# Designs tried in a protein design chat: VH-VL binders against Mediator of RNA polymerase II transcription subunit 18 (MED18). Part 4

Target 1, 219 residues: Mediator of RNA polymerase II transcription subunit 18 (MED18), of Arabidopsis thaliana (Mouse-ear cress) (q9sjz6)
Amino acid sequence: MSMECVVQGIIETQHVEALEILLQGLCGVQRERLRVHELCLRSGPNLGVVSSEVRLLCDLDQPEPTWTVKHVGGAMRGAGADQISVLVRNMIESKVSKNALRMFYALGYKLDHELLKVGFAFHFQRTAHISVSVSSVNKMPKVHAIDEAVPVTPGMQIVDVTAPATSENYSEVAAAVSSFCEFLAPLVHLSKPSISTGVVPTAAAAAASLMSDGGGTTL

## First folded at step 2 (VH-VL)

Design b8 (framework fv_zilovertamab)
Fold by ESMFold2-Fast, scan of step 2:
Structure b8 (fold): chain C 219 residues (1-219), chain A 119 residues (1-119), chain B 107 residues (1-107)
Amino acid sequence: as target 1 above (219 residues)
Amino acid sequence: QVQLQESGPGLVKPSQTLSLTCTVSGYTFTSYYIHWVRQAPGQGLEWMGSINPSGGSTSYNQKFKDRLTISKDTSKNQVVLTMTNMDPVDTATYYCARDIYGDYLFDYWGHGTLVTVSS
Amino acid sequence: DIVMTQTPLSLPVTPGEPASISCRASQSVSSNLAWYQQKPGQAPRLLIYGASTRATGIPPRFSGSGYGTDFTLTINNIESEDAAYYFCQQYNNWPLTFGEGTKVEIK
């Protein structure tokens, strides 16, 4: 679980039900509700001259909220990697207590932004474990004002396709993700997320990037 | 509902130690960081430092690190700013402010207390 | 330390017209920029954070824009009660730094 393969797309809210029906038709799928509070933290100067990114994810659909820390690294680079239609990046993921936020702040991290993702996800195990989430991305008027969240891109939702990978199998996992993108192509165009500043993109930045991309498509 | 209130001496002599207290109410004291920010007459805001009231860990602006200490008293819901070797240039209104979950953004501020450093 | 420079330092405006205040960072702060309003004798009040997100209870006539090093606070259809000092703050890097402030005065 040292890497992940990622593609993203955007879909109009009115077409989300058609996508859900398509996903429900797949054998071996499991549907779940998605309600995740995501905090993106960046390191300060005391932790080095290059800013690093840490994400804290709180699953609000649990009776007691659970926290996961996700540290994402640089994307794979090079001529061969640039020809892959899927983003492959280093990733470390761990379950943590609610106190993790305070710990990162004490270490000199600062909040870059926070988001509330609301929607649904499908998980299925084939040659790779592929997760597909369809969610509205929402920003809060103040930290943890979850019920007052407002959409970042009204009328649009983000489709995220992710799969965990290792240094030994990322090629096979990326191929599986690419194949899955072709299956979804009638309803949503999925593409490799852009990295504008050499840092892993956020959900809000991804939404903005997709909206400005003339090649992105929705129904 | 949420309130922060600074208290302490309005006048300090040069070379003396300043002690200011920030008393909070209306929320769980240990759930939010508290920062100290000052404002010299006619100037902008200057961040001094912060404390995590749960663990007591502190962060200081390097400009003040040699003479600034921030501490807490959980039993009284208070944060205390102590600054040694006061100088006339330290004359300012001192504010305590609540940090919304380490965003380094201040959603609630105390009313401020003017500290004049004069012989 | 990141230096925050505000222009203008003084801004006389007529009620009903728009007012714009600029804030420039000496290096990129991404979107980690906030704006505060301070009326005479009062503590600062958070208006905008994340460069463009209004804090709870802030009227829609206040808006923010910008990214990186150049940011703008805009007050549309200014009201007499908007006479105040306005400060920008970056929270991208430690130490936290503020602009020098802009005094908005109603003409």
Scores: ipSAE 0.000, ipTM 0.413, lowest interface PAE 16.6, mean pLDDT 79

Design b9 (framework fv_zilovertamab)
Fold by ESMFold2-Fast, scan of step 2:
Structure b9 (fold): chain C 219 residues (1-219), chain A 117 residues (1-117), chain B 107 residues (1-107)
Amino acid sequence: as target 1 above (219 residues)
Amino acid sequence: QVQLQESGPGLVKPSQTLSLTCTVSGYTFTDYWIHWVRQAPGQGLEWMGSINPYSGDTSYNQKFKDRLTISKDTSKNQVVLTMTNMDPVDTATYYCARDFEYGMDVWGHGTLVTVSS
Amino acid sequence: DIVMTQTPLSLPVTPGEPASISCRASQSVSSYLAWYQQKPGQAPRLLIYDASNRATGIPPRFSGSGYGTDFTLTINNIESEDAAYYFCQQYDSWPLTFGEGTKVEIK
């Protein structure tokens, strides 16, 4: 089963350009625009005691909508994981048809919330494949009203750093993510995000929690 | 079985407020969006607005923005449409319908609302 | 707002022949289009969603096609009970909008 290493932080909008310039200066960087419609699904009681999270992502910056399902499992626990400064969790990501929402509903999942993430991402082609995204998290006042989206936390953007891992290399990947965080320290403080306790928050609370769990800005 | 049922007054006087209730049964209330759609006599279908019964988030047709409110009561499995300042041109059959990106797959029977003095 | 235009507005057909109804959107709605059937005094009934997917319980003689701005509902081997109004509806963007409707009459 595949895993991912995750850290996140928050940055004031006025400092985003400086972060982008810093990231552009790194060797082996691939840049892309980010405009993603995200639907977050949760499992019902009859699918298990602890709710699981399924995200359906639509890349709106592609000529035709591309749908991806991301199934996020629990965080790794134990002596080794407790010493790591990044979140290590189980994750499965697959390309799917636009009928995936209907299929998950048939399996007993419910739509918890919809978000629009707008920003940019960088992908570093190193032995540890590291992705950095900087985006505003926006709530739509109307379903599918993407051009009416409003920021959940005005004046702030979230910084996500992720890297795919396996059960055999997660320690090595986590160390690479940690060293990368030190490189970004002048502009943003990245930290281990909070772990789900099996309770699915409301749409607004989930979006606000994502922003507030991002850490703080640095000098 | 899955059922949606509209209820409310069949006659409303001009300038009064309309209140219609949609009661659902046979499925989990919070799993589907609920839409309100109306149809004037001899005319086509007109979407009014919708609500997500889980979150309470609403979406309205701008034509009705300042006089239409859609709300929910989860304890009763009900969605309520409230529309102020009714006019004779608002005479129509009002439907509620459920939707989960399939299109509107289950509809109530509809309730005729006549606006006349 | 996206305007949905249906043609024809009235369609007389003979039992056993195919019937086709067109729906045109004023801007692209991708495949986010549904078709409904409505008989007098009854609520609409969902026939097709996502342009071409048949809803549960709908006979195979009903089919939908199209993408973007041009869509077609086809009824093969039409039966007398298919006499009804037919409406297309886009759900690509808010507000949700319907076509004017097509009245299918059996000769």
Scores: ipSAE 0.000, ipTM 0.445, lowest interface PAE 15.7, mean pLDDT 79

Design c1 (framework fv_narsoplimab)
Fold by ESMFold2-Fast, scan of step 2:
Structure c1 (fold): chain C 219 residues (1-219), chain A 122 residues (1-122), chain B 106 residues (1-106)
Amino acid sequence: as target 1 above (219 residues)
Amino acid sequence: QVTLKESGPVLVKPTETLTLTCTVSGFSLSNARMGVSWIRQPPGKALEWLAHIFSNDEKSYRTSLKSRLTISKDTSKNQVVLTMTNMDPVDTATYYCARIEYDFWSGYFDYWGQGTLVTVSS
Amino acid sequence: QPVLTQPPSLSVSPGQTASITCSGEKLGDKYAYWYQQKPGQSPVLVMYQDSKRPSGIPERFSGSNSGNTATLTISGTQAMDEADYYCQAWDSSTVVFGGGTKLTVL
């Protein structure tokens, strides 16, 4: 199982252009369009007392869209975990067949929520491979109705910064992500996915709900 | 200890091709935190960046000299090579290789070679 | 022509403050780095990420970077600080140096 370093933040739509200009100055290559259909599945009690999360992702801007599965663990715990300003978690990501949803349903998973993310992304390869996406998060009024998706938080967009890591290099990758967050700080405040300070409660609650880790529900 | 050492010094005739080798020690050229640049300095003038090679073998060049420059590396030999075609007397300079330590997208030069004098004359 | 502009020279008396500027369009949106070069020697890093001092660089060195201008400040300037100073930044995947400032301590 590999790991990833993650931070996220909220930006007002009116400030997105300024952030895009700043990111474009760093990248040297043109930005990529982001249009991703995401199914979030939760395990039932048959798979254990702790609920786990599986995300099925489809890039709708590809000529032959394919599905990938992303399984995430809970946040890193233990000595020193509170010293890290970036979320570090275990993660598996792999390509799957179009029958993957049936497979997960057969295993006892249930659809928790369904999203359409629309925006843009930049990729940076230096000390770490850092991906930055800026997107509106949209919900479906009915299952798989992608053409009718509506924003969860009108006027706000999500900024996600992610970087793959290993058990041997996650501290260096986290440091690289932290440095990148410092660079973006004038335009967007990035923190571990659960945000409560300095953010409008409705936007923060929606972001936290949509960015569920999938590990720790024991009630 | 980290060291970088340029080959030379070198005397080059006008129109000839310059080849310089930078031999590194104390770090791997496959280390994603590190990269190597070539920088030159004509006598009494400013530092002029020429080319950079990343650990993944991606390359960048000074725009005005791009058609004349090639940077490459041999990770097994711990060497970075700069080739510059069609040399002219104005290319006479001290040539440095230097290591970059990256901070996300950007970075700074933390170790420099001693420099090698390249003289272009007939 | 250099994208980053520095004054070619600056003179200060011992114990005075030297402020060396580096100007470029939207430079404050990038990190700036500073190098010291003494005659016959390779450059040495004296400031990184706008305002951070490397280990071994005296506390009298400080830096800032905002808008279009980065500044290297040397408080209580000493004779040993006499050198050429270069700023450096990135423009996408390329490296840019300033034209250099010769600091003279009279």
Scores: ipSAE 0.000, ipTM 0.439, lowest interface PAE 15.8, mean pLDDT 80

Design c10 (framework fv_narsoplimab)
Fold by ESMFold2-Fast, scan of step 2:
Order: sequence, then C-alpha cells, then structure tokens
Structure c10 (fold): chain C 219 residues (1-219), chain A 118 residues (1-118), chain B 106 residues (1-106)
Amino acid sequence: as target 1 above (219 residues)
Amino acid sequence: QVTLKESGPVLVKPTETLTLTCTVSGFSLSTSGVGVSWIRQPPGKALEWLAHIYWDDDKSYRTSLKSRLTISKDTSKNQVVLTMTNMDPVDTATYYCAHRLYYGFDYWGQGTLVTVSS
Amino acid sequence: QPVLTQPPSLSVSPGQTASITCSGEKLGDEYAYWYQQKPGQSPVLVMYQDSERPSGIPERFSGSNSGNTATLTISGTQAMDEADYYCQAWDSSYVVFGGGTKLTVL
C-alpha cells in the first residue's frame, strides 16, 4: 500500500549554495523552485486514537495556486522499524480543490499551524524516486500575509528527503534513502523526523530529532 | 493592509428591508479559506452572529433569523452584502462585517449603526 | 443553538491576574477564540486557537482550553485591559459567541 520513507536535517544558510551545487551534479536530477503555503491539520478527539497528520499544501510558484492534500498515518513499528534509520509511514497524497480546508474542518480536524516554505527541490529517479527540498521555514503574523513572512529559525534551513514506497518495496526504498543520506552527510546530517504530530518544522526541532534514537547519538 | 468598511449609518422603518454593504481591501474574497461574517451588537448587549459567506459562495445563517437573512458577495467589487427583511425595533444594533480564516475574526469593520423606528 | 457561558463581570486590582472562563459543550473538541472590546470600538482578536496570541497582543495575555472550559488569563492586569471580553467557538459552519465578561480594573 502507499507509504513514504522520510528523513530530515538542518543546514546553515551559508552552506545552502554548496548543497545545491552538489545536488545539481547528480545524474537524473530535476530542479524546481519551492514556494509553498503549508497548513498542518490534526484529527479531533472524536476521530479516535490513531495518530494522523493532514497537510494542505498550496503551490504559490504557479500563476494559479494549486492545492494538494497529504495525509500521513501510522509509522511502521516493531523490531524491523527499530533497525531502520529512515522513518517509514503510511501516506496518501492527492490534488484537491480550494474547498479542502473547509471540508476537513467539517470532518472534525483542527488547524495546528501554518508555514511558508521558500527554497528549492530536486527529484532523483534511481532505484527509488527521491525528492529533496531545501527551504527556509517562515511564519506569517496573519494568514496570507505572505509579504510579511519571517524565518522561524534565522540563518538555518530545513532539508527534507522523501520517497514514495509500497508495502512490497519499502525496505529497498529505505535503503536507497539511507545511501542518499550518506552521500549528503558531509554537508547535512539527516535522520528520522519526530513522530509527534503538529510539531512546527524548525531548525531547533530538526536538531532535537537528529539527537534522538531515530538519528543515532551523533547525527 | 486588510480593511473592511460597512455602509451606513441607516434609519429603517418597521417592516422594511435592511441592506448593508461591506467593502473589503487587502485580500480577495475568492482566496481559499477566506470568509466574511456579519455580526451585530444591540446597545449594551452581547455580540450576535448573523451570517457568514465563504470564498466558494457557501453560506450559513443564524438559525433563528435564517428566513430573514441573505448574504452575497461580488468579488469584482470587493463587496459582501447583507439583506435582512421585516425589520423590527429589536433589530436596532451596531452591525459589523469581519474577515475570517483559521485565526478567527482578525479584522473587523468600524461598525455601522442601524436604527429601526417609526 | 449551543451556548457558551461566561461570567457577566470580573473585578481585579491593578497588577493582579485576571482569569475569564468560557464553558460549553463545543469547547470539548473545538478551538476557543477571544475578543476584547472597549466602549465605542470594534472588537479586537486577542487570542486564537485556544492559546495563540496575535501579533501586537502583549505577552501577559495567555489562553488555555481543557475539557469544556476555555480560559483567558491576563497577568499583571493594567488599567488599559479594562474592557468587555467575548469568547467564540465554531459549531461546524456556525459561529457561537459567549455572553461577554466585563473586566473592571480597580
């Protein structure tokens, strides 16, 4: 079934250019500008005991804004999960209409936080389709006050690496992501993100995640 | 900067229809997630919600007043219009329009006084 | 329609902590919002989504929502905080306001 492999890290803004040059040098790359308004929703008390995260993403780098919903479910558990340095979790991603936020509110979801991510992304097609984004995470004083967005963690940017997987190939995809992390290790340390829902993505949160069991003791 | 302004003030006779216009600036009424409410406040009393219109033209009304209320918007004019039929002296109040998204009602108009008297 | 219940009035001395409560069934699974209104003025949003402060609202304002009761807390209350305070919640697509609390700083 639909799953994703995820790692996250932090990089100083002054080193972003070096990372971009490294990524551009890889075979099979596709570069994109990233300017995304992200709304993170969490399930209400009446939706049960399952930890789930719904993100509504608006691509602002297009003439007409486009909307995507990303539903994140249960993380893989057990002895196998404990041995993997990559987070493996259920995921559904789909294009949606501008009515999505209202519909999720009607379903009992609550808005946890909103962010503006600005940067770039690269896509690699190897044994897995790996997407890497490097972005500043910005908070707005009011919704849609895009011009007034300010960095949540000045001088730092977030590096997100994701790859879609299935129940049949997640081990292979996780291995591919791990190998990719080793390739980027000189410039950025990548590890499992926090398993908590509703956490605002910041360099501080990523650093805390890197010091957890998910990333090892020194990542 | 986001601003909202109500038309008026208005004097209305009992049984007549009230029409109020809210002119907005600094945002588009078609922006996904955006909505505008009409809220009134009788002298010395609490805030009372009347109607809301969403960016997709979906509408909601206070149940007790639904048969008397109509809310609409014109995105090209940046206006939201409230119509309330069969006015009564008890409807005398300051009427506000307010911008809404997930932050709640973060921008309010200055309010307009509607007086219902013979 | 669902009801949000607030005490009609609350008095505190300058420098003391004021706690304004808002109770209702909907607050068990919906966010609370708080508005400050001074005489002759429009309401001003002072707290959203239970505990988030809008830009420009002093640090002394904080909020919480536990069980069916939301609370707006003002630490070190000042004369300028004297106003009517309204809580608000959503009931699906409907807006519900509390009856308001008159805060007197004396």
Scores: ipSAE 0.005, ipTM 0.444, lowest interface PAE 13.4, mean pLDDT 80

Design c11 (framework fv_narsoplimab)
Fold by ESMFold2-Fast, scan of step 2:
Structure c11 (fold): chain C 219 residues (1-219), chain A 120 residues (1-120), chain B 106 residues (1-106)
Amino acid sequence: as target 1 above (219 residues)
Amino acid sequence: QVTLKESGPVLVKPTETLTLTCTVSGFSLSTSGVGVSWIRQPPGKALEWLAHIYWDDDKSYRTSLKSRLTISKDTSKNQVVLTMTNMDPVDTATYYCARIRYSYGYFDYWGQGTLVTVSS
Amino acid sequence: QPVLTQPPSLSVSPGQTASITCSGEKLGDEYAYWYQQKPGQSPVLVMYQDSERPSGIPERFSGSNSGNTATLTISGTQAMDEADYYCQAWDSSYVVFGGGTKLTVL
């Protein structure tokens, strides 16, 4: 069992270079190219009362594409949930075979949607292992047509800040993520994503969520 | 006893908005694993699914009609409401509400149906 | 748009076996469901998840789903089985109904 802490924001494409320069200026950073093909699968009624979501992720920047499965659970609820400025959720991630899609179909899962994320990421080895990704979220007009991918929200890119956590340390990790986001506040406003089981965050969904929040400055 | 009952029958003019209410009894709309769907049937034609809403407010709409449809529920009144904008004579049909069991994927109880006629 | 294709009509004599088919790409991955509708009445579930009978449905009703084709089979067909039959399947979060088959028992 593991957890992750997440915050999201939106940045205009014209300001991405400024954010990249800011991130590169931080000591101990490592930049990597991001090009990920994401298949979002959803369980049918036969697999339980509440629909579950499975994401199959393929890193297209490798010579031989590698597949991982990421199962995200519902957001943390209860007494402390509204007091935390970052999303905390259960997450299971593992490497899978090239036949993963067929296996999940056999288990009763269905393909909900398909995305291509293109951009860059930085990894920080601080109090917590914090990853910052800046990417264009692109949809495909037909299954696996990666060469024909079109931006979901032209001129805008999504900024994701994530960090792995456990049930024992999630509050400390969340605090580290929140603190780190203050370094980005001059360029991008990061906030707790809209919480909905079975919905995969996209640039359009993030924009809608941030606009309903008022689009103000950092928390 | 579980029952569902649609409002109506209704006469609607072209371009106007249709509002139908499904009143349920014998169960709560907040019951885990339960939802309500709207399904229509033009005279002499096939069943056509329109929309559904589950206990947790998860909603789905027929893609070809999504821009015209809104589904909502009021748990305190035991009612599910369907709104359909810009009605056309081709939308004339018997409209059903039906209970869906999420875990099984079937409709176990149906309302009697209500006739919606779109005519000038 | 995903489509489930049924023959529009089927005629059988009392006591004969009726086989109503439903074909579509979604049936390769999805369960089939069947509903019976008599004139002036609401549909009634007669088969779910390919081959499961609801309580109260006679044993002469059976179902299968192989490849892209689901079949509802009624053995020893009776006059009371005369009705329209609709298949249903899921396409992700969306419900798809077949065009319906009018079964005539005469």
Scores: ipSAE 0.000, ipTM 0.405, lowest interface PAE 19.4, mean pLDDT 79

Design c12 (framework fv_narsoplimab)
Fold by ESMFold2-Fast, scan of step 2:
Structure c12 (fold): chain C 219 residues (1-219), chain A 122 residues (1-122), chain B 106 residues (1-106)
Amino acid sequence: as target 1 above (219 residues)
Amino acid sequence: QVTLKESGPVLVKPTETLTLTCTVSGFSLSTSGVGVSWIRQPPGKALEWLAHIYWDDDKSYRTSLKSRLTISKDTSKNQVVLTMTNMDPVDTATYYCAHTYYDILTGYFDYWGQGTLVTVSS
Amino acid sequence: QPVLTQPPSLSVSPGQTASITCSGEKLGDEYAYWYQQKPGQSPVLVMYQDSERPSGIPERFSGSNSGNTATLTISGTQAMDEADYYCQAWDSSYVVFGGGTKLTVL
């Protein structure tokens, strides 16, 4: 079974360059440009009582758009340090042709929302393959109005740390992600995103959740 | 070069069934993101969309005419066929087939056939 | 079925600006498209996705779409622009055309 380990945080735009320098030093490779159009589809009543979510990801840096389908499922208890927890969840990710969108529409899925993520990513191979993306999350005023996209949270960017796992190694991968997060802690605070069965929060909802974390503060 | 050409012109008697064929060249009807619509225009009147067929054989019809319309394609012949039952003099119009690309999210009609006149009279 | 409303006719003098409107509830939330049709000819796409011009369409053609109204604007109108103009939008999987506007340049 395919799984992923996930943590997420936010960073002020002014601190992104410092994080990029730190990440560059870890792997010695150049950053990848990230420009991804994300379509979030939800199932209609024909597919059962519980709404399911499917994401279609389009890489806009290719000469021809390439499509990937991503479906996330039930969460498992993650491993982590005291203050850094890791979300472990089932995940299916596959490359698909452009006709996949019409297929999902025919199956009764509907477009819930769409986002444009712009930024960069780094990949690290240690005991686990860890991916770090730093991106501005943008929304469009109209369907596919990519050139008119505006930031959901101006002045802030989202940091996603993900690593693929299997049923046999998810504990080791979660531990590796947790250790990596401790290394990044001076620049960005990463935590486990909240999810419910069959529902994945939007980038905007995730950002809002993180922004309410300890702003006041209590223990 | 992309071209579309409608069959006809046709004279149809009231209550009879109309069959129109659109022959395409310069593209494949099975190419992902490709679709073909049928659109009609009565003399001196507005454009009226009738039906659309996608590369994956998915179909859409104008709601008010849905019970009378059938759209199909034959990829080996490069043809899209429209069938309309129970013809009435009010259905007299020029019938066009038109190409679209890039799915319904951002699709538009970039190439049109020359149109064919369908006259419904006794 | 949803309705797109256009004025049936519009007259302008050569060199003047023609503004052809297309109204529909919350049309600004969708993309609008425009087609030009001259007598005896097939329609020709002159504007797509609200404000984008196809190759070969003069710069004097521009478009906008906000609220309930999409507008095709032709600046410095020429005799060759005399035609019927149709707006179009998508309603989910359905195509909707406006009633058309006859532009006369006199």
Scores: ipSAE 0.007, ipTM 0.476, lowest interface PAE 9.1, mean pLDDT 80

Design c13 (from c9 with heavy chain S100L Y101E D102Y F103S W104S S105G G106W; framework fv_narsoplimab)
Fold by ESMFold2-Fast, scan of step 2:
Structure c13 (fold): chain C 219 residues (1-219), chain A 121 residues (1-121), chain B 106 residues (1-106)
Amino acid sequence: as target 1 above (219 residues)
Amino acid sequence: QVTLKESGPVLVKPTETLTLTCTVSGFSLSTSGVGVSWIRQPPGKALEWLAHIYWDDDKSYRTSLKSRLTISKDTSKNQVVLTMTNMDPVDTATYYCAHLEYSSGWYFDYWGQGTLVTVSS
Amino acid sequence: QPVLTQPPSLSVSPGQTASITCSGEKLGDEYAYWYQQKPGQSPVLVMYQDSERPSGIPERFSGSNSGNTATLTISGTQAMDEADYYCQAWDSSYVVFGGGTKLTVL
C-alpha cells in the first residue's frame, strides 16, 4: 500500500530566507524551484455519499509541463496512530495526460478550488526520503490565470514536510519525519494537519488546523 | 445535452444600448467549473471575445471595450445577459454565447447559433 | 496588434496535408485551441489543449505546440475541410483569437 507521512506548519515570509539557509546546509544540492498549478476536485453526489478528493498537479518549471494525479485517502487509525506526531495516510500518485481534468469531470467530479504554489523544495535521502516545500499559496481566480494569482494569506507561507511510506515501514518513516521536525523547530513549528483534509488552500486554515488540539480522529 | 441560444436578431440605433440574453440548457450556471462567454464576429472578419462570467459570478471583459460592457447571470432563469453601451455601426456583428468548461485553459465546446446585431440609423 | 498571428489563407490539393500555423508569445506557456467555421455556421471546436481531438473530429486532424507556434495539421485534406480556422489561447483571464486562416481545397 502506498502511504505518506505528513506534517505542516506556517512561517512568515520574512523568516523564509533563514529557513532556506538552514535547509541548504543539510542538502548539499541546490534548492529546487517550486511552481505548481494545483486543481483540487471533489466527487459529486452521483459517486456516492462519501466525498472523494483528487488533486491534479502540473509542474510549470518543467521543459514540458506534465500532469500528475494525487489521491489522498484514509488516515491511519488506532492506538499506534494516536501516538504518532505525524499524519500517516494512504496516497496514490500517477502521471496522467492533459485530458485528466475532462475525464474526472465526466466521472462527476467538480472543481473545489485552484491553487498556484510558488516557492522552493529540498529533498533529503536519509532513513526516509523527506521532502520539504516552502511555498506561497496563491488562489487563481479563474482558468489558467497564473499572472492574476493572489496570495490566500499575504505575508505567510506554508511549510510541508512529506515522506513516502508503505504499510511495512510507516513507523520508521514517521519517526524520521518527527526527528526532522525537531531540527526545524527553532524556525517553524510543524504539526500533523487535520485528519479529514489537506485541501483547504490557506495558511490560515493550516494555522486553524494546528491550533485545534481536539485530536481529529473522531470520525 | 448542452444548448445555448441568443436573443434577437436586433436592430440598434447609434448611441443606444444593446442588451442580449443567452438562454442555456443542459447545465446549471452555478455548476463549479462552468462559465459562459460572449464572442462577436463582424461580417467577414475574425472572432472577437467580449466578456465571460464564471459559476461564482466573477467576470472578465475585453480591455478595449470594458467601459461599455456589462455581463451578468440569472441562475434561476438559466440566462446570461450582455449589455453594451453607446453602439456604433462598427459594432454590427453576429454575437455568440459559448459554453466554457474548466480544463487548465477553458475551451468553447458548445456555441449558440449566433444572433445578428445591426447598428444603423 | 493581434497577439496570435495566422496566415490569412492557405490552399492545398485534395489528399494533401494542410498545416495551419498560429504564432504568439503566449503559446510558449499556454494551450492552443482550434475552431473550424463554415460559412453561415457557428464555430466548431476541432482541437483543444494543443493536440487533443474532440469526439467526432476525424483522425486526420492533429495538433502541436512548440515554442511560440501552434500548428493544426489536416492530413489527407478533403473538400469538406474547406473553412475558416481560428486559433485561440488564454492571456490570463482574457481570450485571444487569431485572425483566422481561410483554407481552400483546390
Scores: ipSAE 0.007, ipTM 0.458, lowest interface PAE 10.8, mean pLDDT 79

Design c14 (framework fv_narsoplimab)
Fold by ESMFold2-Fast, scan of step 2:
Structure c14 (fold): chain C 219 residues (1-219), chain A 122 residues (1-122), chain B 106 residues (1-106)
Amino acid sequence: as target 1 above (219 residues)
Amino acid sequence: QVTLKESGPVLVKPTETLTLTCTVSGFSLSTSGVGVSWIRQPPGKALEWLAHIYWDDDKSYRTSLKSRLTISKDTSKNQVVLTMTNMDPVDTATYYCARISWFGELYYFDYWGQGTLVTVSS
Amino acid sequence: QPVLTQPPSLSVSPGQTASITCSGEKLGDEYAYWYQQKPGQSPVLVMYQDSERPSGIPERFSGSNSGNTATLTISGTQAMDEADYYCQAWDSSYVVFGGGTKLTVL
């Protein structure tokens, strides 16, 4: 099982252009458009004692939409875990057919929520593969109603920074992500996603959590 | 399929060192997100967590017993070993090893060994 | 170290509702877990994430966590529910168990 290092933040729409210019100035950077349909599924008791979450991601910017399944675990625990400035978690990610949703339903999974993310992403081609995405998070009033999507947090966009890791290198990757966060600090404050809710961090959950924060340090 | 089994039962004399081995099957100790805890229960009393070790060798110990406890693993043998020094009659208890499982967003104890009785007396 | 406090014992009549409480500062920001232990047996998880039932646990079991107090509720209590019940929470990377509650069904 592979791992990933994750931090999240929120940025006002008016500051997005400045962030994009900053990111385009970095060496080893690749830019891409982001338009992703995300389905969050939750397992029923038939699949285990404890409920699991699986995300199905469809890249709508491709000529033929591509589906990816992503299974994410909770935050790492262990000696010094609370001193790590980024979330480290288990992750399984693979490409799947367009019929994946039907397959998971047959296995006893149920749809928890749906999101549409629209924005852009940058990828750094360094020893640590760091991806940064900036997107508006939109919810649909009914299943698969993409054209009816409405923003979860109007006037705000979410910033996700992720990097794949292994059991052998997660501390080095976390350090690289932390350094990257410090570089972006003037424009966006990135921090460990909320774990107190006990739910796998999603863009919608993170945005809702950050907006409910009365006096936190998150920008 | 998943099983954990403690060594013993054991009779230990006061001041001696206790060594317990937990042998696991049905999973690898190097599996990301997996850990093993040692938890004890004196006769008729509450559960007391002692120590755990994760797949990446990160370790935690109960603060009050930290100077007496050592936990280690041998992935090739599928074993987790707990060592506790300077045993005292109050350490008499059933000792359990239990798997810490990371599934979805939670850490919980999903499989427990049957427990082994450790008696400390002269 | 943080402490989780449970009443040492609770007695209910068959068919009555049993409510077992667990109080501690950590429950204000951490999930409660509940384990059932019958004599001579290993503990069994009966409630996780405050209010979620594992597969195989009867619907009579429910849970809640409000403020610093988590509650395990057993409706229509049966003789087979007689056991010791332990709450548990995480304190960062450390495990905290409650003192346990002996449920007697008479």
Scores: ipSAE 0.000, ipTM 0.431, lowest interface PAE 15.6, mean pLDDT 78

